VHH binders against Putative uridine kinase C227.14. Designs and how they scored, part 31

Target 1, 235 residues: Putative uridine kinase C227.14, of Schizosaccharomyces pombe (q9utc5)
Amino acid sequence: MALQVDAPDVSSYDELYNRAVELLKHQQRVLIGLAGGPGSGKSTLCAILAKAWNERFGSEIVKIIPMDGFHYSLEELDRFDNPEKARALRGAEWTFDADLFYSLVRLMKKITDRELYAPSFDHAIGDPVVDDICVEPKNRILIFEGNYLLLNKPPWSDACKLYDIKAYLPVEHSVARARVAHRHLVSGLCATEEEAIERTDRNDMINLTFVEKNMVTPDIVLQQLRLKTVKTSSL
Short names: E, the ipSAE of ESMFold2; O, the ipSAE of OpenDDE; V2, 0.75 times the mean of E and O plus 0.25 times the DockQ between their complexes.

## First folded at step 15 (VHH; framework vhh_7yz9_2)

Design z6 (from y2 with I58Q Y106S; at its last look DockQ between E and O 0.87; V2 from the best seeds 0.81)
Fold by OpenDDE, look of step 15:
Structure z6 (fold): chain B 235 residues (1-235), chain A 117 residues (1-117)
Amino acid sequence: as target 1 above (235 residues)
Amino acid sequence: QWQLVESGGGLVQAGGSLRLSCTASGFTFRRYYMGWYRQTAGNEREWVAFITFGGKTQYADSVKGRFTISRDNAKNTVYLQMNSLKPEDTAVYYCAAIPEPGDYDSWGQGTPVTVSS
């Protein structure tokens, strides 16, 4: 069953694009903070948008910077007052280096004429990779994507002040729950469906609710991607 | 309050070498790029080099191949090894965290470098 990603509902994505392009007329770089809770599909959406926009511009004008690169490392978590709790709740807001994130956002806002680097996250290792994402001067639209980018508390809220556009991708809880549980199972993080569901409910759904309750008002609310299930008619 | 303290400047002959040090305090050093700038009397401060979190480096064209920036996160220190010094390198050298942890008007005192022909 090939999930054909139908062309994103043209309206909110086009609006986001148009706003970004309009800003580019007056500034060298545009920062977009795109927030969505676990299971929102924000990473997939960002990838689609980046590809589409880069094709349209004829260059790599869009660069995605995932928030995942800003996890505290496992080693750093072990230095917490309760290392077991820190590891168990990895993915919660406080398990990210928000100060580092804010520093990097400021850096990318300030410097636009040189190569800069952001961390990535290696899921196989389970840790960030320092300086893994290269941001070049040609990357004039930066999309920061993550769960906590629009939080109403510092330093996340301070970073929000630097975004030119605050975008939010809402998701139904039932959809998010199903997506996240499936991801946990497929990735091998959980061995059984039951374990996957339990983990989802214990961590990811709590984080989703946290994001929804503690976010600044976005400039634009994005629509979910409509996945058309192409029924392969048995010819 | 965050602070940067530069040291290692002095008088050196053309072709000589100096190593500058900058010690940071009052902020989490590892969360910032570090850089060196220099300024001569009557001129604007110019960028010389910077180093990323992971140790990637960039240099102004005028110092490429001669200067090396490095950092020691355990010591909250950034260094500038200056080789093959030229009279044109004469300036007051300043260290910076990038971006600044607070109000950028709080530059350190800098360290003077004089290269005599």
Scores: ipSAE 0.861, ipTM 0.935, lowest interface PAE 0.5, mean pLDDT 93
Fold by ESMFold2, look of step 15:
Structure z6 (fold): chain B 235 residues (1-235), chain A 117 residues (1-117)
Amino acid sequence: as target 1 above (235 residues)
Amino acid sequence: QWQLVESGGGLVQAGGSLRLSCTASGFTFRRYYMGWYRQTAGNEREWVAFITFGGKTQYADSVKGRFTISRDNAKNTVYLQMNSLKPEDTAVYYCAAIPEPGDYDSWGQGTPVTVSS
């Protein structure tokens, strides 16, 4: 399977950009909360937008802060009441340190004239890295991206009061399922397609459904990324 | 409910040193940046130093090279080591969790520092 990003209708992306730029006329920093469930393509879209907007401005005006850096560490999950369940279901809402995320969003809204740091996630070690993402005053547009950014549950819902723009990237379930299963196979997390599908169904698709049923209303619904090829009948 | 209690201030001669402490309770300390601020009578509080979740530090230009902020998450405590003190450092020093915990913004009593010539 060969996946490529193609977005011929970009009116929603242009609307997001135009709203952010208009706000920059009146405030130093604009916070965008960009949500989408597993397999929505939100990380790929954010990277494309950041690259395009930074090139258009001629500076690193956009900084992306992925929600992945706010996972509880594996060590922290081992201190849960049921560590095996916590590890098996990692990626579920309750396996993220949502209060830390909310604290960071508040911090980034409040302090715009100094360097600040956010955690990242290191895929090689499978754990967050504290203070890994540097946010500078020149980073006037911050895109937070993740599964649960618009979740209608505190403290995620409290963070929604702080985003200047709430954006959502929807995805059809069959497309999400295929994308996530492919990712599990390519990453080596699963050895076979059957394992990848089973893992996707028992975890990622549950998380996607949870997000869809429990969202605050977004300001902008973004057009989905267009794939060149999708092997939906086998996934 | 939540509290920040500053201590360690006092009278010291110019060129001397003091170590300030601030003990936190009522909120999860590790989820906040910590900072120090100072205020003289009739003026707004000014920022002195920040320390991040992971211990990176940043200082106001007026104190760089002389002050060191640190934190001990096990003790819920942030410190400010103040060396080579100048009369201009005379102020009441306050610590803060950043952003403020809970639903309100408040300041504690602070800890007075007086630097004499």
Scores: ipSAE 0.724, ipTM 0.873, lowest interface PAE 1.0, mean pLDDT 88
ESMFold2 (binder alone), look of step 15: mean pLDDT 78; pTM 0.783

Design z7 (from y2 with F53Y I58Q; at its last look DockQ between E and O 0.78; V2 from the best seeds 0.71)
Fold by ESMFold2, look of step 15:
Structure z7 (fold): chain B 235 residues (1-235), chain A 117 residues (1-117)
Amino acid sequence: as target 1 above (235 residues)
Amino acid sequence: QWQLVESGGGLVQAGGSLRLSCTASGFTFRRYYMGWYRQTAGNEREWVAFITYGGKTQYADSVKGRFTISRDNAKNTVYLQMNSLKPEDTAVYYCAAIPEPGDYDYWGQGTPVTVSS
């Protein structure tokens, strides 16, 4: 289960770990900003890394804070100048409450001795849930994960000054496009493959390109996950 | 310029109660945790309580069960209800937005509380 983080071909994951551990010798909390565009697999990678690192440390030292919880709610989007557009293009940078995100990053850096809370996103209801993620003092490594973590635009760029480590997970555009379109179809957001592709091109791929063109330089560029080869078994 | 204005302090007998208020201006109140701190002469400020933007609360051990923090986002105001007061609660009380809204460390004037035996 930890093969991708322990294998020789995942040296960038080891580099990220080693930098974080070194910083823990001198500070209570280490903040990692981990960016990747739609379809990059960043959430899966973060979950794998957190599990592996927590096992290595023997404690729940890592907490993941997804940027998804910082979406404006559907009710808030309905108060925008063009609500139809805001809902249709949800996922674009301007449909996130970036000021709240920045406020929370500052809070997590400043306060390390008590419980704090971050919002989550509930995909079943399609909206944020306030105060859903509990961050405890034992969570000494915080991985913020999302599309726009390294965006060179305030306040995202202001948050970059607070991350101890800036990490980026690149993805080939054809891979991202296929993954995102498939998710739109399987989730029921789109009824047909043609609709899923058109939505992906009109929304998600534009967002990916925007990030790539407007990103601060990461400290570490991470390798993509590799799938295990599984032989058919009748046993 | 953002501001926090504390009020409601005074002299109270041990075992008594007092309610502090703090009115905020110049920043988006609902995007910040709010908290109360207190300070006696010659000592560092100590944390007393805070409240998330969603209303969850947390307290220092020394005040648990006696103090209650609350907020009214419509009025940009945070409160501290202090019950069963003890002489050791004597301090100047400060409210804070957490983290501070600007690029500055800023503390208001505070509101002094004196608890007599």
Scores: ipSAE 0.548, ipTM 0.804, lowest interface PAE 1.8, mean pLDDT 88
Fold by OpenDDE, look of step 15:
Structure z7 (fold): chain B 235 residues (1-235), chain A 117 residues (1-117)
Amino acid sequence: as target 1 above (235 residues)
Amino acid sequence: QWQLVESGGGLVQAGGSLRLSCTASGFTFRRYYMGWYRQTAGNEREWVAFITYGGKTQYADSVKGRFTISRDNAKNTVYLQMNSLKPEDTAVYYCAAIPEPGDYDYWGQGTPVTVSS
């Protein structure tokens, strides 16, 4: 069953594109903060957008910077007052180095003529990889993507002030829950469906609700990707 | 309070070497790029070098191959090893966290470097 990603509902993505391109007429770099809760599909969407826009421009004009690279390391979590809780709730807002994120956003905003680096996240290791993502001057559209990018509390809110465009990708809770649970199972994070569902409800759904209740007003609300299940007719 | 304290400047002959140090306090050092700038009287401050969180480095063309920036996060210190110094390198050298929060009010006093011909 090949999941054909139907062309994204052209309207909100095109609007985002047009806004970014318009800004590029007057500034060297555009920062997009794209927020979405767990299971929102934000990472997939960003990848699709980046590919499409880069193809359109004929260069790597878009660079994605995931928030995942800003997790506190496991070692850092062990320095928390309650290390067990910190590890158990990894993915919650306070388990990210928001100050580092804010520092990097400021850096990317200020310096546009040199190579810069952002952290990535290695899921196999379970820790960030420092200076793993290279941001070049040709990358004129930066998409920061993550759960907490539009939070109404500092330092996230301070970073949010630096975005040229604040984008939000909403998701139905039932859809998010199913997606996240499935991810946990497929990734091997959870051994059983029951465990996956429990983890999802205990952590990810709480985080989703937190994002929804504590976000600044976005400039643009994005639509979910419509996945057309192409029934391969057995001919 | 945010502080940067530069040291290691002085008088040196052309072809000589100096090592500058900058000690940071009042902020989480590891969360910032660090850089060196220099300024001569009547001129704008110019960028010399910077170092990333993980230790990647970049240099101005004028100092490339001669200067080396490094950092010690455990000591909250950034260094600038200056080799093969030229009279043109004469300036007051300043350390900075990149990006600095707000106005350059957090710059240290700088350390003067004089290279004599």
Scores: ipSAE 0.835, ipTM 0.917, lowest interface PAE 0.6, mean pLDDT 92
ESMFold2 (binder alone), look of step 15: mean pLDDT 80; pTM 0.805

## First folded at step 16 (VHH; framework vhh_7yz9_2)

Design q1 (from z3 with G35S; at its last look DockQ between E and O 0.81; V2 from the best seeds 0.77)
Fold by ESMFold2, look of step 16:
Structure q1 (fold): chain B 235 residues (1-235), chain A 117 residues (1-117)
Amino acid sequence: as target 1 above (235 residues)
Amino acid sequence: QWQLVESGGGLVQAGGSLRLSCTASGFTFRRYYMSWYRQTAGNEREWVAFITFGGKTQYADSVKGRFTISRDNAKNTVYLQMNSLKPEDTAVYYCAAIPEPGDYDHWGQGTPVTVSS
């Protein structure tokens, strides 16, 4: 009749959902800044929440705008004072075009009655793609997600004044390290486990620590996603 | 202090064409959408068109198919090519960066366009 499967337990995030929906009674658009360091699982969480909340609300009200699209391009990094260092440490805060990100957040808050576009990041090419993400008027909840959204440093901190809700997804360092190293190995960025761990320690773990030490106080600290056994029905 | 300077307006017969220009200074042009608005005396400014970071465009219904917005990031300039002009296109035309580059809003002098029947 029905299958029993493990599915994400999104009920842990009901307070965030309810707060966003209540704000929609008084304003056209709600901006959520959702931060988490490398290996926190923020992108997966956001995708799962968007699907669940769109179903629960009854329309495609949520849109995700990842910070990844605001990387400086490789061509732009090549114009830095030390291009080899900039490429090697890509993912560090200073390798993102934070002023472009802030301009985009201001734009999305100001213009709610037209299609707007945000850049995305193409991991196969390793570069941003301009105007790749379409934001429509029906997308009344925008979730910006990324490493540095709550960083206490201009212009990131200026963008924090525009988010209606500031959310943070913490991660234990051992969990983050394992996740990121595994990703480097399976993606082919690193040929060996030793190389993957070294790369993770040199770059990703430094970036995680930087975020943890330099952030604006969040409104909500999120729990890691848990699974729950549910029944499904065939329709 | 940032600045936007409109030019290219004038008097033209219905059915004619004009090309407006707007030159920007005092902010990083490529980080902003650019737009055109127009205004007749005693009325609020109305939106005409905008152009995104990557060159996608949108137009008000009243000008769609007749007007073309474009940008040249190397020259910090946005353009409005206006074809098949009608008397109802008569207005002062203004450009704007979206969002505003500084802490305050202000409008330049604009460039007046008069379309005679």
Scores: ipSAE 0.664, ipTM 0.853, lowest interface PAE 1.3, mean pLDDT 89
Fold by OpenDDE, look of step 16:
Structure q1 (fold): chain B 235 residues (1-235), chain A 117 residues (1-117)
Amino acid sequence: as target 1 above (235 residues)
Amino acid sequence: QWQLVESGGGLVQAGGSLRLSCTASGFTFRRYYMSWYRQTAGNEREWVAFITFGGKTQYADSVKGRFTISRDNAKNTVYLQMNSLKPEDTAVYYCAAIPEPGDYDHWGQGTPVTVSS
């Protein structure tokens, strides 16, 4: 019984890889801004690409820096004029520390010969973890991934000017809605399917539309991840 | 307005210690790495140490094991504890936020350190 193993097909992203590698001939580090709305699959795609490209290159040349690490902490949200609203709408553009993000992007652009650190996000705690992601000199391709990385609004737009490659991952709204609702339920953020759907419609779908309407022109538009059936020949 | 004010410099004998302070204002201190530099007359400014958002540190080889950089975000202050000072450490010391702003001078006046043999 030939076990059909579904494997990701990363060949459609070779253009992005080749462009990055070409730039590395002339510069020490390449910054990729990869944007996609909620439910776009950007995080999954980035993880797959990082693994594939690192294997291809023979070293950890790719490092992913998620935008999620730049959420305002819960404590910081409580300092907003309307803390309840801030918490309820967490994930909206204004609930991220865009200035910190821009600072980090500038730092990563400027300093390439030393270890630097970016924040991560701990979903279990629901807060960022400061200095959790180590960026080393060997990490010559940095992929920043997030919802608002190509937003045509300062300071996000200023960060966009620093990216060597602006990549966008589009998604159908119906697909995004289903993915996000499912995620909310499975993660325990929402206790019921009804609550998950409501949250998705109220927050995430609005954010998706906001991203689509207010983004700078990307250099490359990426395709959704496709799986290929690998027929393992029964030796 | 973006300001950095260094203090704590002075005259010290070889083998002695000094603690430098740099107080920042006019920007969100926690959103920047902080760094110490030093400069002697006629020479280029050299990097000494930096500290990350969360307090991770790096040092120039010339000061490793002798200098310690730290920060207090509540006070918008970065410190440089200098132990086992050598005549070669004589310089004007400056603090900076990283990354450097591109459109203005963010350097303070510096604090002079003189180590006498």
Scores: ipSAE 0.857, ipTM 0.928, lowest interface PAE 0.5, mean pLDDT 93
ESMFold2 (binder alone), look of step 16: mean pLDDT 81; pTM 0.822

Design q2 (from z3 with F50Y; at its last look DockQ between E and O 0.95; V2 from the best seeds 0.81)
Fold by ESMFold2, look of step 16:
Structure q2 (fold): chain B 235 residues (1-235), chain A 117 residues (1-117)
Amino acid sequence: as target 1 above (235 residues)
Amino acid sequence: QWQLVESGGGLVQAGGSLRLSCTASGFTFRRYYMGWYRQTAGNEREWVAYITFGGKTQYADSVKGRFTISRDNAKNTVYLQMNSLKPEDTAVYYCAAIPEPGDYDHWGQGTPVTVSS
């Protein structure tokens, strides 16, 4: 499914921007924790916001730090007590190195005058890549984005005390289910629609419900992206 | 609870070299950047170098090209190789985990370095 954003609903996005810009008048760096469950569209939204804000400022003022880079590696999961379960349920909260994430949030809050590095996730390899994202002093707005950024459980909840703005992107369950199943199919994780739906129900939808039931109160609730389905002509 | 223990300091002639070591315990070493700082009598502690999770390095301008920071995660140890030492490098050297482990920051004993002209 191709993502098209027709006349985006910008009121909550403008509110987020205005709050961040106001804080920049008084501090070198603004940390935004942007959470949404699987299938919420948070990664797409963050990319759109970063592009728009960077263009407006004429520099790379926004840097996105996805939570995906904080996955335990496959090698690390193989050292768990039940490696088969850990690999099968990859994406659940406990398959992320939350303590490393918290360490990095504290680091980015504390050090604003030097280059720092965060891990990323390489989808082709299927594993995190250490020191892949460079954060420079000019990156005055950091958007951390992921499923569990607002989870009311340490150390995620400790990180929440450090975000200047806590943002949440909710999603209707039927929409999330369809999006995640489609992603599993097109990524090659699942070979058939039936397999993709079954995997989504047993893993991703459970994770979505967990997030919704166990989160701290956000400062701002973001409006969902409007998606249009477009058809590709010939081929 | 957690500790950082510096060693390897001493008296050396200008132009000489020293290798400092810092052994960590009581926290998960790989989850932290490691750094070196130094302090002269009556002055505030100044940053010297740091090393990232994956081994990338940054240095203060005053030591760039002369000092090399490295880490060995298997030994919970960070090193500072100091070459072409100058009298201005005379200080007590401290290592640090960045950010501080746990809820409270604590500096180690430090290791004194004296560079004579």
Scores: ipSAE 0.687, ipTM 0.862, lowest interface PAE 1.2, mean pLDDT 89
Fold by OpenDDE, look of step 16:
Structure q2 (fold): chain B 235 residues (1-235), chain A 117 residues (1-117)
Amino acid sequence: as target 1 above (235 residues)
Amino acid sequence: QWQLVESGGGLVQAGGSLRLSCTASGFTFRRYYMGWYRQTAGNEREWVAYITFGGKTQYADSVKGRFTISRDNAKNTVYLQMNSLKPEDTAVYYCAAIPEPGDYDHWGQGTPVTVSS
């Protein structure tokens, strides 16, 4: 029984790679803003690309910086005018520290010869982890990935001006809805399928539409990840 | 308008210690790295140390092991403890937010440090 190993086809993203590498001939660091709505698969894609490109380049040249690390903490949300609403709608644009994000993007743009740090997000805890992602001088391609990275609203739009490449990953709404609902259920965020669907429709799909309607023009539109069935010929 | 106010400079003998302070206002302090720079007359400003959001630190080679940068976000203050001072450390010391808030170069007045041999 030939184990069909499905390998991701990253060839469709070679244009993005080549563009980044070309820029590296003239600058120390390349910033890529990769936006996609909830359920777009952006996080998975970024992970695959980072691995593939690092292997291709022969070093850890690519570093991913997720936008999730810039969530307001639960404690910070509790300081909002309506904490209950803030927690319920976590994931909306205004539940992120956009100013912190913009500060970090500026920092990463300005300083390339020293170690810098970005926050991550711990889903188990439900909060950011400060200074958890180390960005080294050898990381010459930074991929910022998130929902609102190409938002035509300050300070997100100001951060967009700093990206060397603006990339957008579109997704069909039906696909996004299914993915997000499933994620909510599997992660335990929602106890039932019904709850997961409701949350998806109430929050994530609204956010997806918001992103689509309010984004700056991307430099490149990416395709959804395709899996190639590698038939291992039983030699 | 954001401001940085340095203090703690003075005259000290070689081998002595000083603690510099910088108080920030007019911006959200926790959203910035903080750093110390120094400048001598006729020379370019040089980086001395910086501290991250979470308190990780980096130092210029010339001050490693002798200087310690720290921050208190509740007080919007960054500190530079300078030990084993050398005449070569004589300079005006400046605090900075990294990156600088806004699009303009804004520096405090600095605090002068003189190390006498």
Scores: ipSAE 0.843, ipTM 0.923, lowest interface PAE 0.5, mean pLDDT 93
ESMFold2 (binder alone), look of step 16: mean pLDDT 80; pTM 0.806

Design q3 (from z3 with K56R; at its last look DockQ between E and O 0.82; V2 from the best seeds 0.78)
Fold by OpenDDE, look of step 16:
Structure q3 (fold): chain B 235 residues (1-235), chain A 117 residues (1-117)
Amino acid sequence: as target 1 above (235 residues)
Amino acid sequence: QWQLVESGGGLVQAGGSLRLSCTASGFTFRRYYMGWYRQTAGNEREWVAFITFGGRTQYADSVKGRFTISRDNAKNTVYLQMNSLKPEDTAVYYCAAIPEPGDYDHWGQGTPVTVSS
């Protein structure tokens, strides 16, 4: 019985890989800004690409730095003028510490010969974890991934100037809506499907539209991840 | 205005200790790595130590095991504890935010450290 295993097809992203590798001939580190709205699948794609490219290269050359680590903490949100609104709209552009992000991008651009650290985001706690992601000299391709990485607004736009490659992952709104609503439900962020849908429409879809309307021109537009059927010949 | 003010330098005998302080103002301190540099007359400024957002530290080989960098974000202050000082440690010590801003001077006046034999 030929077990059909669905595997990700990463060949469509070879252009991005080749461009990064070509740049590495001339510089120590390559910074990729990979943007996509909520539900675009950017996090999943980045994970798949990092694994595939590290295997291809034979070392951990790729490191992913999610934008999620740059959320303002819940405590910080409580210090906003309207804490209730800040918490309710968490995920909007202004609920991220863009200045911290820009600082880190500059740091990663400038210093390549020693260990550096980026924050992660703990979804269970609902807060960033400071200095949780170690970036080593061997990590010569850094993929920053997030909603607002290509935003045409300072300081995001200033960070964009530091990226060697600006990549954008578009998504159909209907697909994004379904993915995000499902995520909210499964993660327990929303208790009911109705609540999940409402949150998605109120926050995430607005954010998606905001990203699409206010982004700088990307260097490369990526395709949605496709799965290929691998026919395992029953030996 | 962006300011860094170093203090704590002075004259000390070999084997002695000093604690340097740097107080920052005019920017959000927690959003930067902080570092210490030192410079002698006629030489380039050299990196001594830096500390991350969360307090992870790195040191130049010449000071490892002798110097300790720390930070207090509530006080916007970075410290350099210098133990087992050597004449070779004699220099003007500078505090900096990392990465170096490109559009303004982020260096303080420095604090002089002299280690006598």
Scores: ipSAE 0.848, ipTM 0.923, lowest interface PAE 0.5, mean pLDDT 93
Fold by ESMFold2, look of step 16:
Structure q3 (fold): chain B 235 residues (1-235), chain A 117 residues (1-117)
Amino acid sequence: as target 1 above (235 residues)
Amino acid sequence: QWQLVESGGGLVQAGGSLRLSCTASGFTFRRYYMGWYRQTAGNEREWVAFITFGGRTQYADSVKGRFTISRDNAKNTVYLQMNSLKPEDTAVYYCAAIPEPGDYDHWGQGTPVTVSS
């Protein structure tokens, strides 16, 4: 019998792939800034693209650097003028160490011939982990992904001058709202659906709107990831 | 605008040790990798060691096992402990923030190290 399964349709992103590979003919490293608001699905998309592109290229050419590793730590937020507000609104632009992010982007563009390290975010402890992501010289395509990568505000806007490709993943607000509220429930951040929706509306949806109103013009506007039906023999 | 000041160099006999220090000002130290470089007359500057945001270290092959880089973010200071020194380690030693805090390369005066045979 013929076996048919649904798989991610990455062909919608062939233009992005081809543009990045063409740039690699002239430079050691290509930086992609991939922005999308909360609930856009940017992290899932990036993971799927990295897997597909690494397989297509035949090596680990793609490395993902999420913006979430650049959160101020909880200890750092406790030193803010209003720590209760900072904790309550964690995820807002000003709760990230944007200057550290900009320093890291400059570093990754400048040094391509040895191992470098970027911070990650550990969701179990709820805090960043320094030096957790290793970037090697073979990682010639770096995808930075996060809410504020294309924000028209220094130093985010200064980092935009360093990305070779600026990509944006839009999302319908009702879709984003549902995704984020579900995530809050599943993660245990919220105990009830009502609490999750209220938190989403007061924090994440405000952040989404802020991004939409304050962006640098992207080079490419991406579509949401779709599935396609494939036969098992083609897999 | 920003400043890096190297110190601790001098004359030592082969097999000896020195500890170099570099104090930073005018930028937020913890947001940068720090490194040491060295230069002999008539040659380009050579990378010696890096230390990452979180304290991971990397070394040039010529100094592995003999040199140790470290940082103290509270004091805005990076160090280079140099053991088992050889005459070929003779150079002026410079520290650097990576990437540069400004938009241009700026090197301090360095600290000279001379290792006698």
Scores: ipSAE 0.690, ipTM 0.864, lowest interface PAE 1.1, mean pLDDT 90
ESMFold2 (binder alone), look of step 16: mean pLDDT 80; pTM 0.807

